# VH-VL binders against Laminin subunit gamma-3 (Lamc3): the designs that were tried, part 7

Target 1, 177 residues: Laminin subunit gamma-3 (Lamc3), of Mus musculus (Mouse) (q9r0b6r508to684)
Amino acid sequence: HIRSDFRHGAGGWQIRSMGVSKRPLQWSQSGLLLGLRGGEELSAPKKFLGDQRLSYGQPVILTLQVPPGGSPPPIQLRLEGAGLALSLRPSSLPSPQDTRQPRRVQLQFLLQETSEEAESPLPTFHFQRLLSNLTALSIWTSGQGPGHSGQVLLCEVQLTSAWPQRELAPPASWVET

## First folded at step 1 (VH-VL)

Design s04 (framework fv_siltartoxatug)
Fold by ESMFold2-Fast, scan of step 1:
Structure s04 (fold): chain C 177 residues (1-177), chain A 120 residues (1-120), chain B 107 residues (1-107)
Amino acid sequence: as target 1 above (177 residues)
Amino acid sequence: QVQLQESGAGLVKPSETLSLTCGVAGGSFSDYYLSWIRQPPGKGLEWIGEIYHSGSTSYNPSLKSRVTISVDTSKSQFSLKLSSVTAADTAVYYCARGLDYGDYEWFDPWGQGTLVTVSS
Amino acid sequence: DIQMTQSPSILSASVGDRVTITCRASQSISDWLAWYQQKPGKAPTLVIYKASSLESGVPSRFSGTESGTEFTLTISSLQPDDFATYYCQQYNSYPLTFGQGTKLEIK
């Protein structure tokens, strides 16, 4: 799997904005501050890009750290490639938790071209083309209005492959002499 | 912790292909770019190229026509082939793990290095 | 290609000295620069990344600064283990390039 755990900083993630002002990404040892404004996207480094067809039908998993009294913002995942774009909603909501304590939550985004979670779904062929040369993978919020609070940390992003390494112990016959 | 180790022939004849393998043990293979870097005796460091576990590569343009880097995820190895070698290719060859920041990388850890001499 | 030029090529110093090694990029590289230490017969080891961030486990006497295209590695109180060759490396653009090295030796 392709992963960013932010142990060594922002890990190449950048805030992209089509607006006038650019702002620096805020990092701590626990993760990236996920305080996106209107028109901003948090863009993945090159290791998440390129030929990602092995990730078709597999999840992108975001791990968030939510402060007490906070809630995850409405997050979407944007994919661009081969001149195409698709936005995905989380495939499932996190389990209800006691909001009085800091907590970790995971959001999963299935890399599929059709579902209720996908905005403006693509035909399968076009989605496969998009995944064959992924040029952007970005985290976006549907709308950050005044008074949006409870800053959330992004602690990990994982792009899952269809053939995860070491899913099962290799047979004894594959152990080299 | 990740450990890298180079292996391959230490002597290559002029015009032949230099072939080295790097074994990766003790940590993440799929999360990082893996690079080859060389150092002629008594001289500085030169980046050769990098590969990601998916097979995606980037090469130093000065060497691109002669370099091939490949990966074998089942063996946790990646390899370097440098064709048409000359005495100028005599160097210690290192493999190194690249840590991504801003779409480019610094190196940690490095393998111990393998001296390859090009001589008849 | 971005050319990285280090100065001096050789620096002679005594234990306890404050030493500064410089690295100049031929064009802007922002703060995308790392410093490595290499002892004879051994692989380089990371000292500083992102121009000024100290690698975990590296003594606090090491520090990095940047000013435009000029970068410095400073050792505030030189110890015997610090005598080595130091290399800078830019990772702003391909191909990745290194400085030619600065050999820090005993006076």
Scores: ipSAE 0.000, ipTM 0.468, lowest interface PAE 13.8, mean pLDDT 80

Design s05 (framework fv_siltartoxatug)
Fold by ESMFold2-Fast, scan of step 1:
Structure s05 (fold): chain C 177 residues (1-177), chain A 122 residues (1-122), chain B 107 residues (1-107)
Amino acid sequence: as target 1 above (177 residues)
Amino acid sequence: QVQLQESGAGLVKPSETLSLTCGVAGGSFSGYYLSWIRQPPGKGLEWIGEIDHSGSTSYNPSLKSRVTISVDTSKSQFSLKLSSVTAADTAVYYCARGEDYVWGSYDYFDYWGQGTLVTVSS
Amino acid sequence: DIQMTQSPSILSASVGDRVTITCRASQSISSWLAWYQQKPGKAPTLVIYKASSLESGVPSRFSGTESGTEFTLTISSLQPDDFATYYCQQYNSYPLTFGQGTKLEIK
């Protein structure tokens, strides 16, 4: 599994924006402060990129710490590769609950083109091409003000691999049929 | 020990912008939210908004269109601008620091400035 | 927004009395409530946080309790220094909101 636990720093994650210059991430031993402004994305380091076909059908798991009484913002995972892009919503949202303490929640994003949560779904062949040369993996949010997301910490990101179960990916020879 | 102190003009004309600065001595900005709170004469407390050291803000929706809070970590200060003021904005303005939000408590205020009276009058 | 309602608005009491001030939230805030004391002309000071935790340096005669959305601040034996206005504050949800205040005055 490819993992960032932020124990010793931001681990190469960066805020990327098309409208303004990159701004520094606030880091703590608990994680990264997830305070994304409009047009900003939190971009993964190179270890999450490249040939990720073994992650087809597997989840990307985000672990967040939300403040007492808080909820995670509407987070989307954006994938780019081979000139293609796809945004995914979590497979399920955590239930609201009363809390006396900050709580940990996990969001799972299934890496498959037939997911109900996918925006602008891709044909399987195109999704496999995207995963064969992943050039960006980004966390993005919509509909939340900067201050609302500013109290949520990103504690861990895991890209799950089917390794050593290679047969989960469609075979290249499928083109012959 | 942490000390907070407000500064700025005590008299602002209607329709102009109220501008205040809070100096923070001792302690770190990292892991803390810094708030502005006001109290009109003879009335209760109203939370205006907060900022962290990275510049991430949250504002009271009732004031959001008029409020800007900014931080200058090099000067150990944060500032409030409230635009288009009216007589209803006459109040004592406090800056306050919450507890460390990472593993501790959030927005209850252990440290307060002394408060500064701002009168909106022509 | 979460509305915080305090009662009574004014409480007259004598030194040595046991006094209780109530704060009610319009919806669940769990235990995320603080109490402040404000003396005339001064900034508020923290008395209780997390509904029942006594702030360092605050006399042990102060205590807080919670029951659902109802919170109380109790002073077990009122001292002259305790006459002040008291405010509750929820910090469960944005915007942060305060009660309207309870003025504790000499009988």
Scores: ipSAE 0.000, ipTM 0.464, lowest interface PAE 15.5, mean pLDDT 80

Design s06 (framework fv_siltartoxatug)
Fold by ESMFold2-Fast, scan of step 1:
Structure s06 (fold): chain C 177 residues (1-177), chain A 121 residues (1-121), chain B 107 residues (1-107)
Amino acid sequence: as target 1 above (177 residues)
Amino acid sequence: QVQLQESGAGLVKPSETLSLTCGVAGGSISSYYLSWIRQPPGKGLEWIGEIYYSGSTSYNPSLKSRVTISVDTSKSQFSLKLSSVTAADTAVYYCARDSGYSSGWYEFDYWGQGTLVTVSS
Amino acid sequence: DIQMTQSPSILSASVGDRVTITCRASQSISSWLAWYQQKPGKAPTLVIYDASSLESGVPSRFSGTESGTEFTLTISSLQPDDFATYYCQQYNSYPYTFGQGTKLEIK
């Protein structure tokens, strides 16, 4: 897997607009402040780029810390590669939770061709080409976003990879008398 | 070494369903695209369709209404069903695996030996 | 669908010859093209992928080139083992399509 856990800083992530770096990120021990303005996106460092075909069919997982009274913004994941671009929406939404406490939520973005869920409208060959030479992986928000969400932090980004090795089978199923 | 092997009836009557299975030995089907390709006697190659090990399929539009490809990860095999066959479906049927993520993966680097299916009454 | 047209359909040559087989796509396929060799009664085997990359274990006398929508497979010095039918295949878009084949035969 490829990760940014932000324990020691911004880890090479940058706020960009129209491909140009714009303003510095605000970092804390809990993560990056996810305060994106119109036209801005949060762009991944080089370690998330290049040949990422091993991540096909696997999720990109974002972990957010949401303050009391806050809500996660509507987030999209934008991928660019091989002259192609695609925006993905989360494959699953977090369950409603008690908003009186700070909470962590995970958003998963499945890197798959499936168009029935409207996550990946590109044909498989185009999506694989995009993943073969990924030139950008970015986080952005669609729409206006929540009015009073407070200070939402991005705590982790994981690009999940399938392992090429088979694992030993688990032990036989449990048997009762 | 990875080996693919087709199996199924070599003779199918017109209007019946052609059914073939491809067994994969010596390697994984996990994270690979698995395809069926056919070749009528003395003619060229025609791609039928593919399946990703998770179950996602893509079919040749010319055959889509008649084709079903399925995968069984626990048995390390995948299968082709082609319904309403006619004499035009007589061909050698090959199963193939792409090269996988690490190798560029769209080209077919492993093929089965092929199995001739004749459609006749 | 993307149409793949090979030329010539039949190529007669002698051992030691340099031969070139051409494949043309009806539209842009970038470099998403493979070449396969098929001997009588056998399954096809991969020779070239991504237009110009030599498959592991394939002799260095095989090479591929690209110019727009035209792709070539070249064998720099024919050996007896090279007489076969060669197919190009695009994997730029569904459905994947093959050329009609070029039969390389002894002159």
Scores: ipSAE 0.000, ipTM 0.456, lowest interface PAE 18.8, mean pLDDT 80

Design s07 (framework fv_siltartoxatug)
Fold by ESMFold2-Fast, scan of step 1:
Structure s07 (fold): chain C 177 residues (1-177), chain A 123 residues (1-123), chain B 107 residues (1-107)
Amino acid sequence: as target 1 above (177 residues)
Amino acid sequence: QVQLQESGAGLVKPSETLSLTCGVAGGSFSGYYLSWIRQPPGKGLEWIGEIYHSGSTSYNPSLKSRVTISVDTSKSQFSLKLSSVTAADTAVYYCARGSDYYGSGSYYDFDYWGQGTLVTVSS
Amino acid sequence: DIQMTQSPSILSASVGDRVTITCRASQSISSWLAWYQQKPGKAPTLVIYKASSLESGVPSRFSGTESGTEFTLTISSLQPDDFATYYCQQYDSYSWTFGQGTKLEIK
């Protein structure tokens, strides 16, 4: 699988506005400060891009460190490829937890052509085409206004790939006439 | 410059409630975590608890049953109540602010402290 | 709860010495560690945050390092103003916990 753990830096992730890099990230060994403003997105480095068809139906997993009084922000994952674009919402949200304590939460985004809350679902054929030449994978918040995202650390991003199953040939046997 | 200032009674009788208030001046505390920390005479530092401007609190588990922290955003103040005090609660009590929300990404290093107020528990 | 163990409890040194004090976490805290200086009768003041970042206004002779769960505060050339008690604090996980303190005193 493809992973960014931010232990040694931002790992090539960049804040972009309108697709252009705009400002530096705030980093620690525990993660990136997820302080996205309206119109900004956090864009993945090249290792997450290209032919990602083996990730079809698999999750992208974001690990967040959320402070007390905070909640995971309304994060969307934006995919672009082959002239197509699609925004995905998390396939499941963390259960409400005691907000008095800092906590780690994981958001999972299934890489599939539809989501209950997707902005624009794609036909399967078009989504597979998008994954065949992924040109952008970006994290952005769907909410209006400032604040909450800036309190959250992005600790890890994992793009899960299905491993090809090996089919074993049936045992060789000799036949007689 | 941001300034924090503790106030409240310096003498509390055993079994009563210790009550302190921290005023925050020279800057907003919205978006910051605000803590109470104490230090018994000649001993080390013990974190008591914290509050966010929304009213969300976290307390040290060893003190949780006796501690209430509250916030008054209109006065830029937050307060500590510690019930059922004993001589073991005699300490200098500090209020402290966590790091700037948009600063270095370090919410919980305490960049500003009040001067501290000694509370003695004695009959 | 994360335990922070500081060593030594007392460190005797002379002006001009290089001194190092150590803090060990009972589990991983990444870089979420601060160092404070406390002079007698005064509130603690922040010296180092995020394990190795020097707080504004703090002299450059102070530095912090990390290696796994072990953290150090180093003063490269001790000055008279540096004799104080130093505390580490983890802020990775609640509850926030401090080390027991290291009293830096004149040899």
Scores: ipSAE 0.000, ipTM 0.448, lowest interface PAE 15.8, mean pLDDT 78

Design s08 (framework fv_siltartoxatug)
Fold by ESMFold2-Fast, scan of step 1:
Structure s08 (fold): chain C 177 residues (1-177), chain A 120 residues (1-120), chain B 107 residues (1-107)
Amino acid sequence: as target 1 above (177 residues)
Amino acid sequence: QVQLQESGAGLVKPSETLSLTCGVAGGSFSGYYLSWIRQPPGKGLEWIGEIDYSGSTSYNPSLKSRVTISVDTSKSQFSLKLSSVTAADTAVYYCARVDWELPSYYFDYWGQGTLVTVSS
Amino acid sequence: DIQMTQSPSILSASVGDRVTITCRASQSISNWLAWYQQKPGKAPTLVIYKASSLESGVPSRFSGTESGTEFTLTISSLQPDDFATYYCQQYNSYPYTFGQGTKLEIK
């Protein structure tokens, strides 16, 4: 798996605006503070980039630490590659949780060209081209929820890629069809 | 240096409302969570509730029906009202803060505390 | 609510001693635990946060550790200024809860 767990630092993540680094991000042993301003995005380090075709249909998983009384902000995952761009919304919202306690929330973003919430889905061929040379993977928020959402921490980002494990155990669908 | 100071009546009659104010000095009021915590004589600490600069509150469920916390940003203060008091509410009352910038919700600064005695 | 249980309730020790105070959570709180020192007639002051992080200005003789739901506060060489009551506090969930306290007394 390709992971950032922020145990020993920001791990190469950067705040960018229009693709240019603007300001330092806030890091602690607990994670990265998701205090993004208008037009800012949190950009992934090189290890998440390049040829990610083997992650097609697999989730990018974000683990957030949400304070008591807080809620996660509306988060989108932005992908860029091969001159193409696509913003993805979470594949599903987490179940309602007791907001009286700090909680870890996992958001899953399926790496595929279509979702009911995608603004401009791409044809499959174009999405495969995007994944073949991923030049940016960014976390963006379109606003923040009520309460203490400004203190939401990004604790982990995982790009689910089982290769070479996927080659050792091919999908059942390829066996059947 | 940030300083917190509690004030209010030290004696409250049973069934009346306990009212305390916490003054915040030495820094911006916004950007912090502010809590009330109490300690009955010879006993441990009990969290009452918290408020942010926007007035959003969270209360201990055991006290929720009797507690109101409010904030006055123009005076850099926040207040506690606890209704229908009994002798069990006799305690030293502290205000404390959590830094909004810190990815943690521990109490970094405490007021000196004020004793409130509930007695007829 | 998450119950925090401290042991011992009272600990008698001499200057120069190494002392350890334990706090146990009734359920998982990860590392969301703070330790406070309270001297007679005074407000508590922060010593350790996030289970093992030393607060700025606190002497290096103080340290914290975690193992599952068990947390410890250790003072490696007691000074006269360290005789106080110590409280652990979880901030993993509402309501925030404290241990019952450990009174560190002169032997």
Scores: ipSAE 0.000, ipTM 0.450, lowest interface PAE 17.2, mean pLDDT 79

Design s09 (framework fv_siltartoxatug)
Fold by ESMFold2-Fast, scan of step 1:
Structure s09 (fold): chain C 177 residues (1-177), chain A 120 residues (1-120), chain B 107 residues (1-107)
Amino acid sequence: as target 1 above (177 residues)
Amino acid sequence: QVQLQESGAGLVKPSETLSLTCGVAGGSISSYYLSWIRQPPGKGLEWIGEIYDSGSTSYNPSLKSRVTISVDTSKSQFSLKLSSVTAADTAVYYCAREGYSYGDYYFDYWGQGTLVTVSS
Amino acid sequence: DIQMTQSPSILSASVGDRVTITCRASQSISSWLAWYQQKPGKAPTLVIYDASSLESGVPSRFSGTESGTEFTLTISSLQPDDFATYYCQQYNSYPWTFGQGTKLEIK
């Protein structure tokens, strides 16, 4: 699985936006400050890019730390590759939690050809082409509804693969490496 | 406490270049975005552009072809050049500092402003 | 560009009054909005940021609220020092844009 945990810094993630200069990210031991304004995208480093077909149908998982009384912003995941683009919403909203304490929430995005807002889904063949040469994977907020003061922290991003590097088979005679 | 102060010629001829400098005292300009904002007499505020200590800039698209902002961290100052001026560029010009944290793009400190009149 | 529309353009009030001025964005800007106070011949000063957060050193009689694309600045008990022009600014998207201003004047 491909992962950014931000233990030692921003890990190559960058703010990008068409027609806007690159901005420095704010980092702490607790995570990366996710204060995206409208039109800005937080873009993944190269380890999340390239041939990601083994992640088809698997989740991208974002772990966020939300301050007391806060709510996660409306986050979308944008994928670009092979001249195609698709924006995805979380597969489900996190359960309501006690708002009196800082809390961690996870947002899961299934890497599939359907978007909640798509007029029509991308055909499977085209989505497979997009995943075969992923050139961008970005996090952005729609800028709709209640805003956030920029105190939400991104603690981890995980791109799940269908084929793990090393995993024990069910109790049997072999281990896959 | 942080203080910003504009300086430069108060009268510029049409077609020439308007040039202003903002000095920053009482605080660091490092790691802050620094902006230029203008206000024509009796009118509202218009954002011109911003710069970071690395030299990275963003400009208002309406002015982008005429604007250059530069920063000199060793002198604790940043500057505005606006080319090909006309009477429409007559305004009070302010320098301002944006908030420190990512996402804090409001202006927490302003210079006193300097009037620039474009007239022959 | 995102257009910011303020109303009213001029508001007449007396010391001790509760006053409210409004700013409307042409598109969603979340809570990315600040309010500034400008006295004649002076630079603007920050009053409210993130739609509802009070700037350090600003009196507690100032407050901000939001509802969709509508934003309000309220002064609960107007003081003589509060007569000024107020501007809203969105910082959701480049370019940053300001409202046209609301002049708060003595009745």
Scores: ipSAE 0.000, ipTM 0.482, lowest interface PAE 13.4, mean pLDDT 80

Design s10 (framework fv_siltartoxatug)
Fold by ESMFold2-Fast, scan of step 1:
Structure s10 (fold): chain C 177 residues (1-177), chain A 124 residues (1-124), chain B 107 residues (1-107)
Amino acid sequence: as target 1 above (177 residues)
Amino acid sequence: QVQLQESGAGLVKPSETLSLTCGVAGGSFSGYYLSWIRQPPGKGLEWIGEIDHSGSTSYNPSLKSRVTISVDTSKSQFSLKLSSVTAADTAVYYCARGPYYDFWSGDYNWFDPWGQGTLVTVSS
Amino acid sequence: DIQMTQSPSILSASVGDRVTITCRASQSISSWLAWYQQKPGKAPTLVIYKASSLESGVPSRFSGTESGTEFTLTISSLQPDDFATYYCQQYNSYSYTFGQGTKLEIK
């Protein structure tokens, strides 16, 4: 898997507006403070980019700390590659839960072109082309959310890769001895 | 409501381990980070490290190899051990609550309250 | 490690004076800066948090400003109770770091 755990710094992530670096990230050993405004996105470093076809049908997992009693903000994942773009919503939202400290939650974004979570579904072959040369992977807040829910910390981003299940493949049949 | 109070030996010999305890009264451990901060005589403040109620710690990198902070929730206290002390470790040692992130205000809380401080002298 | 540079080290002033203490961060800390007052033999007490927010119970003559990585603490009309050492502290990232302190003394 490809991951950023932010334990030792921002790991090359940047806040951008229209593809240009805009303002410094706020970081602690607990993670990145997500205070994204309209037009801003948090852009992944190069290690998340390139040929990511092994991630097709697998989740991108964001681990967040949310305020006590809060829910995660309306986060979307934006993918760009091969001249194409797709925005994804999380597969499900954790239920609110009261705690005295921020609580840890995970958002999963299924990398699937036909899912209900996809904002503008792509034909399968276009989505596979996008994943074959991923040029951007970004986190952003959808729309104009009314009411400022408390800030959240981004603790980890994981891009999940499938490992082929060789045991389920047909037995190898060789031509010669 | 929460009050903090340091205790421990005021004199430690060079090369030995400095050991201090901070008693917490008037509040729960849950929901707070507890820190040790020191101040050599006539000098500024230096953060040593922090711990939460579950025992998760973070240490100042310059002291990390010598520092251990632990918590005992049943006694409402947390403790500092600093090994291999030298004269440079002579300081007033404070325990303090915080800082922790307040997501509603969008701010990290600061150090509050502080203990009175206890002077530890490293001398033969 | 973020370094906090504080100036001046010693400031001599008279009651009624307007005094300003400066603190500079070695890198961006946004507004995550606090100012503490420490009287001899006592623990520090919070004066300002988030660069410019006045702590409850602190007199209104105290104020804080920020400009990039430069921060100031201003006392508009110095009172006898204000003579103390002042420290800035960043809480943007671990390790938490303090300025070297400014001793405000009677002229």
Scores: ipSAE 0.005, ipTM 0.455, lowest interface PAE 9.8, mean pLDDT 80

Design s11 (framework fv_siltartoxatug)
Fold by ESMFold2-Fast, scan of step 1:
Structure s11 (fold): chain C 177 residues (1-177), chain A 122 residues (1-122), chain B 107 residues (1-107)
Amino acid sequence: as target 1 above (177 residues)
Amino acid sequence: QVQLQESGAGLVKPSETLSLTCGVAGGSFSGYYLSWIRQPPGKGLEWIGEIYHSGSTSYNPSLKSRVTISVDTSKSQFSLKLSSVTAADTAVYYCARDLYSDSSGYWYFDLWGQGTLVTVSS
Amino acid sequence: DIQMTQSPSILSASVGDRVTITCRASQSISDWLAWYQQKPGKAPTLVIYDASSLESGVPSRFSGTESGTEFTLTISSLQPDDFATYYCQQYNSYPLTFGQGTKLEIK
């Protein structure tokens, strides 16, 4: 899997405004402060981009740390690739939790066509085309959630695949040639 | 700097309602949980409950049904009401905040009021 | 409720001594523990949070450690201003609970 855990810094993530401007991220060992303004997106580094077809039908998982009394903001995942663009909502919301404790919440975004009320979903073929050359993967919010939205931390982003996406050690024959 | 100041009657008769107010001066209390904590004479500390500026509350189950905490964000104040008091409710009452902007913890109290003694006596 | 037990209840020491007080949780609380200092007639003040993090403005002679459900507050070289009652507090679960206190007094 491709993963950002923010333990060592922002990991190449950037805030972009309509794709043309960026501002500094607020980082700590606990994660990135998820305080996006209108028109801003938190954009993934290049390791999340390129050929991601092995992630078709698999989730992108966001781990958030939510303060007491807070709720996850209304987060959407935006994907662009091969001249296509789409936004995904979480495939399911976490079960209601005791709001009296800080808690870690996972949001899952399935990378497949979805049934949508107002928007036309991409057909499977076009979705896989988008994943064949992913040029942007971004987190954005469509509005304000209740509670401490400005103090919600992004602790981890995982792009799941049917096969772990890692560099394999060269086999002996590869080193020989 | 932000300061917390408790105020209210220092003497309450048994069976009546104890009412206290905590004023927040020198800054905003938005983004902070505000708690009431009490200490009977010669005893330890007991958490009563908390409130967020949105009005969300949590109370200690031992005091549940008798306690109400409310907030007035326009006055930067929050208040405690404890009904049906007895001599066991005699204590110094503190207000405290438990979240600051550079902290990763949410329930430790980094700022306390000076405390106000409430005596329950006939 | 999570019960916090402090030991000793009273500790007599001299200026310059290294003193250690302990706090034990009845169940796992991770690092969710704070230590407070309370001088007679005064409100408590924060000393340590997240088990081992020193509060800003608190002298470096104070330190906290964690081992399972046992937590310690250590003062490496006791000063006159350190004679006070110390309380631990857990914030893993509601209701928030405090230890019964350790009174640090002069010998």
Scores: ipSAE 0.000, ipTM 0.448, lowest interface PAE 18.0, mean pLDDT 78

